# Miniprotein binders against a9bab2, part 3

Target 1, 221 residues: a9bab2
Amino acid sequence: MRQRLTVSESKAIFHKEFPFVVPAVYRRLVDELIVELNLLKNQERFVADGVFAIGLTSIFLDFTKGYKPENQKGILLEAICKCTGFSASNLEQIALEAKKLANGLNTNEIKSLITDNNRDEKESTYKLINKNNHYSRIIAIGIYKLVDMQSNGFNKEEATENSYLDLVNNFGYTKERVEKDVNLYKSSLDKIEKALELIEMNIKDEKRRNKERVSRTKPGQ

## First folded at step 18 (miniprotein)

Design pa
Fold by OpenDDE base, look of step 19:
Structure pa (fold): chain B 221 residues (1-221), chain A 120 residues (1-120)
Amino acid sequence: as target 1 above (221 residues)
Amino acid sequence: SDEELYQRAESLKESGQFDQARDIFSRVVQRYPDHAKAWRELGRTLQEMGDYQRAVDSFRQAISMNPEDVDAYKRMAESLRRMGQYYEAIEMYWRALEINPDDEQIYQALEEAYQLYYEE
């Protein structure tokens, strides 16, 4: 039995794999992902499927929009995955495959992908979109993002903001639970965006003040 | 003296006389609403008594007066967990970890809270 890593052990591996300072605003994200991924890795009913991969990659992308330097983002995701026993590259590939599978499908067609997994059809679909996967907010966000991505394509008209909720029962979860976690995700994103805006404003103000100070110290020749 | 009352309450709590300790701590915090330690100890007493809601309220007061009270956050989280408020418990553990990011015991409790949250 692979001895379950503690969070501290995972964090130690993370620091080895990511030899850079994580800005304060992103520390919560990193720590949350490490804790959740570490937990999920040890769940018997957990499968790192396409929905999960979409969720994880989307969370990471959305919360790291302001991350500087940009070239560290890939290394950061890799470190988070590696320290918890996942492969970032594999998850990105699985997410891409799941997105391709769902591309152009309406909500009902996506339901069919979930339900038909019990029938003789394509081994590949079952692996990408699993029913009754171990629940996590990452899965909830994966479901949300799976549908949200489709609404941006063809039939904008029918995709309501809550269209993802129509799939939740097909995945084997409760609407209330998934909705709660998705709403919390949205709220958290709003918070970080506001925090980043404030940081940018402060930087601009400091630069302005510095310029003003420099201009005053120029001796009037 | 009020300090003597506080010490008495602590002694009572330590001896398992939680009802008496609660009553004294309650008097202390009513008289001295800014007494952060008294709020925390009241919370602890209430937690031991299984009065988790009042414990949470007391810990909240303690935290408002001392935002770096890791113990208050942890105990608040524990009380929330006992009430089935797993999301709120998780948040309080994270708040504790913001102050003490290397606390393995909090991470363990946090993982347990996540486990419970995901099993609902």
Scores: ipSAE 0.776, ipTM 0.890, lowest interface PAE 0.6, mean pLDDT 89
Fold by ESMFold2, look of step 19:
Structure pa (fold): chain B 221 residues (1-221), chain A 120 residues (1-120)
Amino acid sequence: as target 1 above (221 residues)
Amino acid sequence: SDEELYQRAESLKESGQFDQARDIFSRVVQRYPDHAKAWRELGRTLQEMGDYQRAVDSFRQAISMNPEDVDAYKRMAESLRRMGQYYEAIEMYWRALEINPDDEQIYQALEEAYQLYYEE
């Protein structure tokens, strides 16, 4: 029998572990991760693998790039993980090891790593992918980021936006599903980046307006 | 006059006479296209009849006039789910949570919708 927290119970733990205000612009990120991580934890014999760990840590870092104060980001990830039954430090280590393994590899070499799961078991204490893990968008982003990391040295116009799809069949997922979820992720990133830009502009405009209002009032009035 | 028609349609809906309720709610929104409550109740009636596409269209009209109608978002999401449009259902549930962020029933529905989205 598997014990499972409700989302409400996980959110209660989250607020205990993160006793700070989450800015409104990040509220959906936090709540959506809690929902998705609870769903993954409900999977029979779910095992955190390299693709999942890269996906989760990449999503968190991408969406929290502008997060203030900086010293709360690590506590935020720790709270999200703990309230859903994961260890942030373990996931960060798995992601780091997976990134080192894939570093400098081309797409075909990455294919070799993921198609030889028995080799990963023989030569490593973790798997790059666990075939028993159910699909989620976290895994889709992990696949995307695995390939995207190899392309950082290329001109963006020379690298195809969809080269990660060459790996999708090796994970047993459909290209259509993964492409949809990656495109939705990119769209969501654009939205939060624009929202943060507007927040910054509004703060500057309010400071300017307040200075103008103060300078229009006479001293001592 | 439109209030009388609306009340008759509500009574018919509550008694399970969905086809008659649908016909009257349709007349109300045709004559009074800005009647947000009538659009929502038309959508609820169509949902009970299994006409999920027209239910979604009706809820969208209700939402366009009252963007804070949590019930319309939740019911639109349920109709979308019944049609197998799981991503669109998920987005409607998140819109409902922006209004009512502590609604445990919505979080339960979200978890089910994500499950269906990822597996079908």
Scores: ipSAE 0.625, ipTM 0.818, lowest interface PAE 1.4, mean pLDDT 83

Design pb
Fold by OpenDDE base, look of step 19:
Structure pb (fold): chain B 221 residues (1-221), chain A 120 residues (1-120)
Amino acid sequence: as target 1 above (221 residues)
Amino acid sequence: SDEELYQRAESLKESGQFDQARDIFSRVVQRYPDHAKAWRELGRTLQEMGDYQRAVDSFRQAISMNPEDVDAYKRMAESLRRMGQYYEAIEMYWAALEINPDDEQIYAALEEAYALYYEE
């Protein structure tokens, strides 16, 4: 039995796999993902399925929109996954497959993908969308994003902001729980976006001040 | 002296006389509301007594006066966990880790809190 890694051990591996400085604004994200992924890896009822993969990749993408340099994002995700015993490339592929499977389906059709696991559904579908997977906020976000992605393709009329809640029971979770975690996710995103905006403003102001200072110190020849 | 009272309360706490320690710490913080250490020690005493809600309140006061009190955050998180307030406990552990990002004990406790949060 592979000896369970501690969070500290996972973090040590992370630092080896990501030899760059994580900006302060993203440290919590990285640490949260390491903690959660490390925990989930050791849960017997956990399956890294399509919903999970959508959740994880979406979380990472949404929270790293302002990350610079851009070319380090892939390495960062890889390091987070590797230090917790996951494969970023595999999860990205699984997420893509799950998105393709759900593409063009309405909420009811997606429900059928979850519930009809007993029928001749291709082994691939079961692997991508599992009922009663070990719960995490990552799964909650996966459910949310799965539906949100579909609403952009369907007639705007039926996709309410809370349409994802209609699937929650089919996944084996409570609406209250999933809604709470999704709302917390949205709130956290808003906070980071505001923080990034403030940072950008401060940088612009500093650049302006520096330019003004330089212009004042150059005597007009 | 008030310092003597504080020391007495600490001694009482260390000897397991939590009720007496609580009463003295309570008097100290009432008289000196800005005494961060007294608030923390009151919280610890209350935590040992199983009065987690009052412990949390005391730790909150301690943190307000000393925002870098890692121990207060950790103990507040522990008390919140004991009350089944797992999300709030998680947030307090993260707050502690913002101050001390390499604290292995906090990460272990945090992981447990996440486990409990996801089992609900």
Scores: ipSAE 0.783, ipTM 0.892, lowest interface PAE 0.6, mean pLDDT 89
Fold by ESMFold2, look of step 19:
Structure pb (fold): chain B 221 residues (1-221), chain A 120 residues (1-120)
Amino acid sequence: as target 1 above (221 residues)
Amino acid sequence: SDEELYQRAESLKESGQFDQARDIFSRVVQRYPDHAKAWRELGRTLQEMGDYQRAVDSFRQAISMNPEDVDAYKRMAESLRRMGQYYEAIEMYWAALEINPDDEQIYAALEEAYALYYEE
């Protein structure tokens, strides 16, 4: 009853929707999101809720910092989403709504929102923060970012950057699983930042060498 | 003589004599530890025998000497998946795609590996 696109079919749609060159440093990000979103689209119990939307948009923004040209980033996200059956504009709006709902809340208050999903026809919480959504690394990052957003109003004296683990069981996942995936995400961010720094350094070195080569060939020296 | 041993081991592997091929490839890599192709073929032989851990170790040696060996990455990923090491398999499939980005079979294997990883 459900249409399933292969990853190759989704990539064909992606290239039609994004007819620009994707720089090599970003190719894995793009392809990995297509693979993961294609998988998730075919899961009966998957819901593109606020936590998922926060996770996806945060991953995309974190990994595409410095993407050139800047005006193609929105088109890139739209193509990734469309080729896998998602709407980037809908997900961005859902992420904004979930961020507004969680703004200024501590972890215990967020736990109450997860527990109260079915109450929310008029409060918008039912569709934004769900228990037992189909797990993915995108969801893990959504949970992690939800706590990061509360850092301004957080008053728990024992809070750490790992406070997101206090929410994990409320979502129906294990702490070990989510912690592993968040740590892998942080490691991947460090790797792409180092790669971008090396690329910038090599460009500057090439420009300096070209200027020096031109100056060495000038008459009158 | 050692080149003849390598060729004989390849013939034995192709004929399904994996125990004998393994023994000869092992002798070749003991004598010539920088022989990238012998490490890869030892890994392939071990993989056919179901010795996935030793297969992964052999493929890692082959990759360290020839980082463009797409088959070594793909087969290492397959062995890792068979051992239930799904994240590591995913990383080896991505390494293979960096070399051959149009391989539809690798993308199918990736989707399966992610599904297994999330079901753990």
Scores: ipSAE 0.635, ipTM 0.818, lowest interface PAE 1.4, mean pLDDT 85

## First folded at step 19 (miniprotein)

Design ph
Fold by OpenDDE base, look of step 20:
Structure ph (fold): chain B 221 residues (1-221), chain A 120 residues (1-120)
Amino acid sequence: as target 1 above (221 residues)
Amino acid sequence: SDEELYQRAESLKESGQFDQARDIFSRVVQRYPDHAKAWRELGRTLQEMGDYQRAVDSFRQAISMNPEDVDAYKRMAESLRRMGQYWEAIEMYWAALEINPDDEQIYAALEEAYALYYEE
């Protein structure tokens, strides 16, 4: 049995796998993911399924939109996954498969995917959508994103902002719990976006000040 | 002297005489509402007494006066956890880690708080 890694041990591995400086604005994201992924890896009823993978990859993508240089994002995700005993490439593949499975389906059809996984089909098919998976905010966001991605496609009309809540009971969770975690996610995302905007403004202001300073130091020929 | 009163309260707290310590710390913070340490120690005393709500209130005051008080954040989180307010506890542990990012004990407590939050 692989001995459970402490957060400190995982962070040490992370720094080996990501030899770059994480900007201050993204440190919270990295630390949160390390803590939660470490916790989940050690839960008996946890399965890294398609919903989880969608949640994790979506969280990472949404919170790293402003990350520079862009070519480090893949390495960053890999380091986060590796230090917690996951594979980023595997999770990305599983997420893609789950997205393909749900593509073009309405909410009722997605419900059927959750229930049909209970059929005695043979041992070998990795279940992309599991009922009663160990709950986490990552799963909650996975459910949210699964439905949100469908709404941006063909059937714009009926997808209310809260359509994902119709699936929550089918997953074995309470609406109040999932809604809380999704709202917290949205709030956190808004905060980081505002912080990034402020950083960009400050950089522009500093560049302007430097240009003005240089222009003043040019001797009047 | 006010310092003597504070020291007496500390001594009482350390000896397990929490009721008496509470009363003295309460007097100190009433007289000196900006005394961050007194608020923190009042909170600790209340926490030991199992009065978690008043402990949280006291730690909040301590943090308002000293926003870098890692101990106040940690103890506030512990008190929140005892009241079943797991998300709020998580936020306080993260706040503590922003100040002290290498605190392994806080990470352990944080993981436990997440576990409890996800078991609800």
Scores: ipSAE 0.790, ipTM 0.892, lowest interface PAE 0.6, mean pLDDT 90
Fold by ESMFold2, look of step 20:
Structure ph (fold): chain B 221 residues (1-221), chain A 120 residues (1-120)
Amino acid sequence: as target 1 above (221 residues)
Amino acid sequence: SDEELYQRAESLKESGQFDQARDIFSRVVQRYPDHAKAWRELGRTLQEMGDYQRAVDSFRQAISMNPEDVDAYKRMAESLRRMGQYWEAIEMYWAALEINPDDEQIYAALEEAYALYYEE
């Protein structure tokens, strides 16, 4: 069976599933996720496991903090997932399950959750947290967020901003690779946050100018 | 004349005489540094010669004069990819998509660039 879609075909499905305007500031987020999910769907070594699911949902939430109207965010994620052959509800559940498993654990305890991929097994069941999954920046962010989420929980004294690097070799990746992608993520997030602040500043300036224009022509005259 | 020099360089490029085409295009851009098309053709010639860094520099000049030149962004991305600078290539493909959002070839190239980026 040949079910591989081009990015253009997936974007056509996306527009059917999300029949609203995506603000320009978010268009790259949407298109980039579609490109990456199409790529990953076709990779033999890829598993949509808990770390991947944490990465995807975290990226989406971080980049859509300012998205309006709020009630469209869930529909947006559903459309991105559906057009690339993923289930948003399934991924959200897997992310929640992985977070529960790692809840309250320090870095060394999290290492014990990372298990070998049972790819040789004929059964379709994969572990929740896998070693040697097909690398992507989504996985890199999943690793980063797994530790960052625990540091915000009950174990802040043991976590640092770079504690996630201690896990990277256990996942089968290099620290240099993952750190590069985490830093690119942080830079991209900072850029969109600054763009949103500028948009808000310009809206306030336009409102002030309109107030001054209206005051020149009194309403009660 | 200037037009004759430019046409000669294009003919040399099409015949595979890249060294001579490069030298003439280089003289054209030295005399006419605002000649966006000559910068792009110099970049294309350098790209064929495997001089990817100078190709990137030439495409930057073309882009600075014509920021809507989708071809210059796409070729710059290809040169960056050949140098193993995959993330930089990805960013140039996204820049091209800001100008031409529905270009199926750019999306295909972008998917390949992500694949290479993840393998590095």
Scores: ipSAE 0.657, ipTM 0.824, lowest interface PAE 1.3, mean pLDDT 85

## First folded at step 20 (miniprotein)

Design g6
Fold by ESMFold2, look of step 21:
Structure g6 (fold): chain B 221 residues (1-221), chain A 120 residues (1-120)
Amino acid sequence: as target 1 above (221 residues)
Amino acid sequence: SDEELYQRAESLKESGQFDQARDIFSRVVQRYPDHAKAWRELGRTLQEMGDYQRAVDSFRQAISMNPEDVDAYKRMAESLRRMGQYWEAIEMYWAALEINPDDDQIYAALEEAYALYYEE
């Protein structure tokens, strides 16, 4: 029974573990993950599983594609996890093993893998799903990414854009709920991408203005 | 004067006479449609009356005129939450945090709003 932290207490730990500036465009990503991970950690029997680990690492990577400097991304994820009572290295390993379990499988085979809630003892260390975890958007994205990973690779002709919804009843969720959360995720990604494009345009405009000011003030004219 | 009407409406709101406060604040915003503070106080009055949809509409007007009014965002989020529009409430709390990033009450409200969102 670990002590449960408020979000404010977790943010204090985060700043100790990440002693760098988080650019404003990424501030909500960091804070929202802290809020959601605190909520999950407060669950009595939450255990990180494959879909959760895939979901969390995928969300982080998708939203931080433009993050500079690149070498701080690992430290950032570690700080987010540590301040909420998770281990980034453990979660990355769980995600890797879950991807190995699903690799080369079609949607029906993944469905069968997911419905095996009591996979034998030989595979109990890394499970695709723990049935006792409550729903979260992170799990929804994990389901989506698991199938999307198949459709973007070698299995494009067999998967449809909505095939991840065929799996959601195996988790005890509704298609409407998971679809809503996936669409919100996609919308959030579009917003941060557009924000980053605007920032880049402003940087280019400022560089042009500075060149024009220097040119106007140069000696001899 | 309009300032005397505004102060009377605030006194009525503070004393719990929300119907009368609402009527006066509505007249004030009719006379002064760009009065951000009066829109916010109308929204607060409607919120106390349980008229959450009209409270949201009033807070939206206040925000359009003063986009840095943290209280209006927080009150709008609470009204949205009371209507069961949990994700919309979450978005308003994030908007408030963009203005005032260290508000512990907003982070506590966010955690509660996410919990409600997942329970529906």
Scores: ipSAE 0.667, ipTM 0.836, lowest interface PAE 1.2, mean pLDDT 83
Fold by OpenDDE base, look of step 20:
Structure g6 (fold): chain B 221 residues (1-221), chain A 120 residues (1-120)
Amino acid sequence: as target 1 above (221 residues)
Amino acid sequence: SDEELYQRAESLKESGQFDQARDIFSRVVQRYPDHAKAWRELGRTLQEMGDYQRAVDSFRQAISMNPEDVDAYKRMAESLRRMGQYWEAIEMYWAALEINPDDDQIYAALEEAYALYYEE
């Protein structure tokens, strides 16, 4: 049994795998993912399935929209996964497969995917959507994103902002719990977006001030 | 003197006389509401007594006056955990880690709090 890595050990591996400076605004994201992924890796009832993969990749994508340089994002996700005993490439593939499976399906059809996974599908088929997976906010966000992605294809009229809650019981969770974690996610995302806007504004102001200083020091030719 | 009262309360707390310590710390914070350390020590005393709600309130006051008080965050988180308020505990541990990012003990407590939060 691979000895459970401490968060500190995982962070040490992370710094080895990501030889770049993580901007301060993204450090919380990285640390949270490391803590949660470490925790989940050691849970017996945890399966890194399609819903989980959608959740994780979506969280990462949404919270790194302003990350520069763009080419480091892939390396960052890889480092986070590696230091916690996951494979980023595998999770991205699983997420893609789960998205494809759910593509064009309504909420009721998605429900059937959750229930039918109990059927005789051959032991060898990786279950992309599992009932009663070890709960995490990542799973909650995965459920949310799974439904949200479908709303873009179907008649916008029926997809209420809370349509994902109709699936929650089928996954084996409570609506209240999932809703809480999804709302916390949205709130956190809003906070980081506002923080990034402020940073950008400050940078622009500083650049303007510097230009003004330079213009004042240029002798009038 | 007020300082003597504070020191007496500290001595009482350290000797396990929590009721008496609480009473004195309460008087100190009433008289000096901006005394961050007194709020923290009141919180600690209350926590030892198992009065977690009042402990949390006291730690909140301490933090409002000293936002870099890692101990207050940690103790508040512990008290919140004892009351089953796991998410709030998680947030306080993260706040503590923002100040002290290399504290392994806080990370361990944080993981436990997440575990408890996800088992609900």
Scores: ipSAE 0.799, ipTM 0.896, lowest interface PAE 0.6, mean pLDDT 90

Design g9
Fold by ESMFold2, look of step 20:
Structure g9 (fold): chain B 221 residues (1-221), chain A 120 residues (1-120)
Amino acid sequence: as target 1 above (221 residues)
Amino acid sequence: SDEELYQRAESLKESGQFDQARDIFSRVVQRYPDHAKAWRELGRTLQEMGDYQRAVDSFRQAISMNPEDVDAYKRMAESLREEGQYWDAIEMYWAALEINPDDEQIYAALEEAYALYYEE
């Protein structure tokens, strides 16, 4: 049985499971996921279903694009999940199965996949795409990404960008709320991309300055 | 003179005479708009009075003058939460953690703020 962990207790577990330094630019991503996953784990209506799993894995992938070394990303996601009582490999499998289920479908066809979480459903046999899951911005991104993935090759990208709103009410949420959280996600992604660009510029400046110092101290200079 | 008024306002705030403290702190920041501590204490006084929107405005001024004032970020977040501006409160708590990254109380407050944000 999992005891109710504070965020500080979960972070202590995280540091044991991830024996590397997290660069400062990624620290908020890691800490924010730990806070949100701790919260969600204890919510009565929460189900770690396919839409949630798509949202979580997509957020992680999008925000860690610049993460070095690449081979630490899997360990990082695993540590985030484990310290909050989730399995990264199970969530990745569930996300893949939900993507396969929705593959090639338009938004009207996807609506048929959204089912009530009835009393006969168990976590080990629960449905992949559920109506009325406990709301979070992770779910909002899951809905957005579910449609975005299916529109590539079938619909224009501009229509695909807003087509997720057609599904929002079927999930039991308001369009206004989900759109707000998707826009916050896009803004946060832009901020981390700009921060990474500045870090790259500073690294190049340091290399130039160091080469100038070494060149000026060379024998015969 | 004005330093004496600042000290008087602090004493009034500590004794619970918030309306008088507010009026004096307001005069101090009007005359000395770069007085970061006076802006923060005005914000704290307004919080005690339940005037959360004016408290947010005062803390914003304090942060503008001293962007490392962790207490101002935390109190601004609390006031934003009281106004139902939960995502803005979350962002102020993260700003406080940029300065003081191991504050267990801020992480507890964040979890509560996310809960409120998702329930609205």
Scores: ipSAE 0.701, ipTM 0.849, lowest interface PAE 1.1, mean pLDDT 85
Fold by OpenDDE base, look of step 21:
Structure g9 (fold): chain B 221 residues (1-221), chain A 120 residues (1-120)
Amino acid sequence: as target 1 above (221 residues)
Amino acid sequence: SDEELYQRAESLKESGQFDQARDIFSRVVQRYPDHAKAWRELGRTLQEMGDYQRAVDSFRQAISMNPEDVDAYKRMAESLREEGQYWDAIEMYWAALEINPDDEQIYAALEEAYALYYEE
């Protein structure tokens, strides 16, 4: 049995796999993902399925929109996954497969894709959308994003902002719990966006001040 | 002296006389509401007594006066966990880690708090 890694051990591996400085604004995201992924890896009822993969990749994408340099984002996700015993490439593939499966489906059709994890069925068919998976906020976001992605393709008229809540019971969760975690996600995302805007403004102001100083120090010919 | 009262309360706490320690710390913070250490130690005393709600209130005051008090954050998180406030506990552990990012004990406690949060 592979000895369960502590969060500290996972973080040590992360620093070996990501030899760059994580900007301060993204440190919380990285640390949160390491903690949660490390926890989930050790849960008996956890399956890294399509909904989970959609959630994880979406969280990472949404919170790293302002990350520079952009070429480090892939390495960052890989390091986060590797240090917690996951494969970023595998999760991205599973997410893509789940998105393809749900593509063009309405909420009722998506309900039909949710299958019970019959532990007893020997059939190795990796189910992309599982009922009663170990709950996490990552799964909650996965459910939210799964429905949100479909609403953009269908006639905008009927997809209410809360259409994802209609699937929550089919996944085996409570609406209140999932809604809480989705709202926390949205709030956190808004905070980071505001922080990034402030950072950009400060950089622009500093550049302007530096240009003004250089222009004043030019000796009048 | 105020310092003598504080030291007496500390000694009482260390000897397991929590009721008496609580009473003295309560007097100290009433007289000196800006005494951050007294608020923290009141919180710790209340925590040992199992009065977690009042402990949380005391730690909140301690943090407001000293926002770098890692111990106050940790103890507040522990008390919140005992009250079933798992998300708030998680947030307090993260606040502690912002100050001390290499604290292995906080990460262990944080992981447990997440586990409890997801079992609800």
Scores: ipSAE 0.801, ipTM 0.898, lowest interface PAE 0.6, mean pLDDT 90

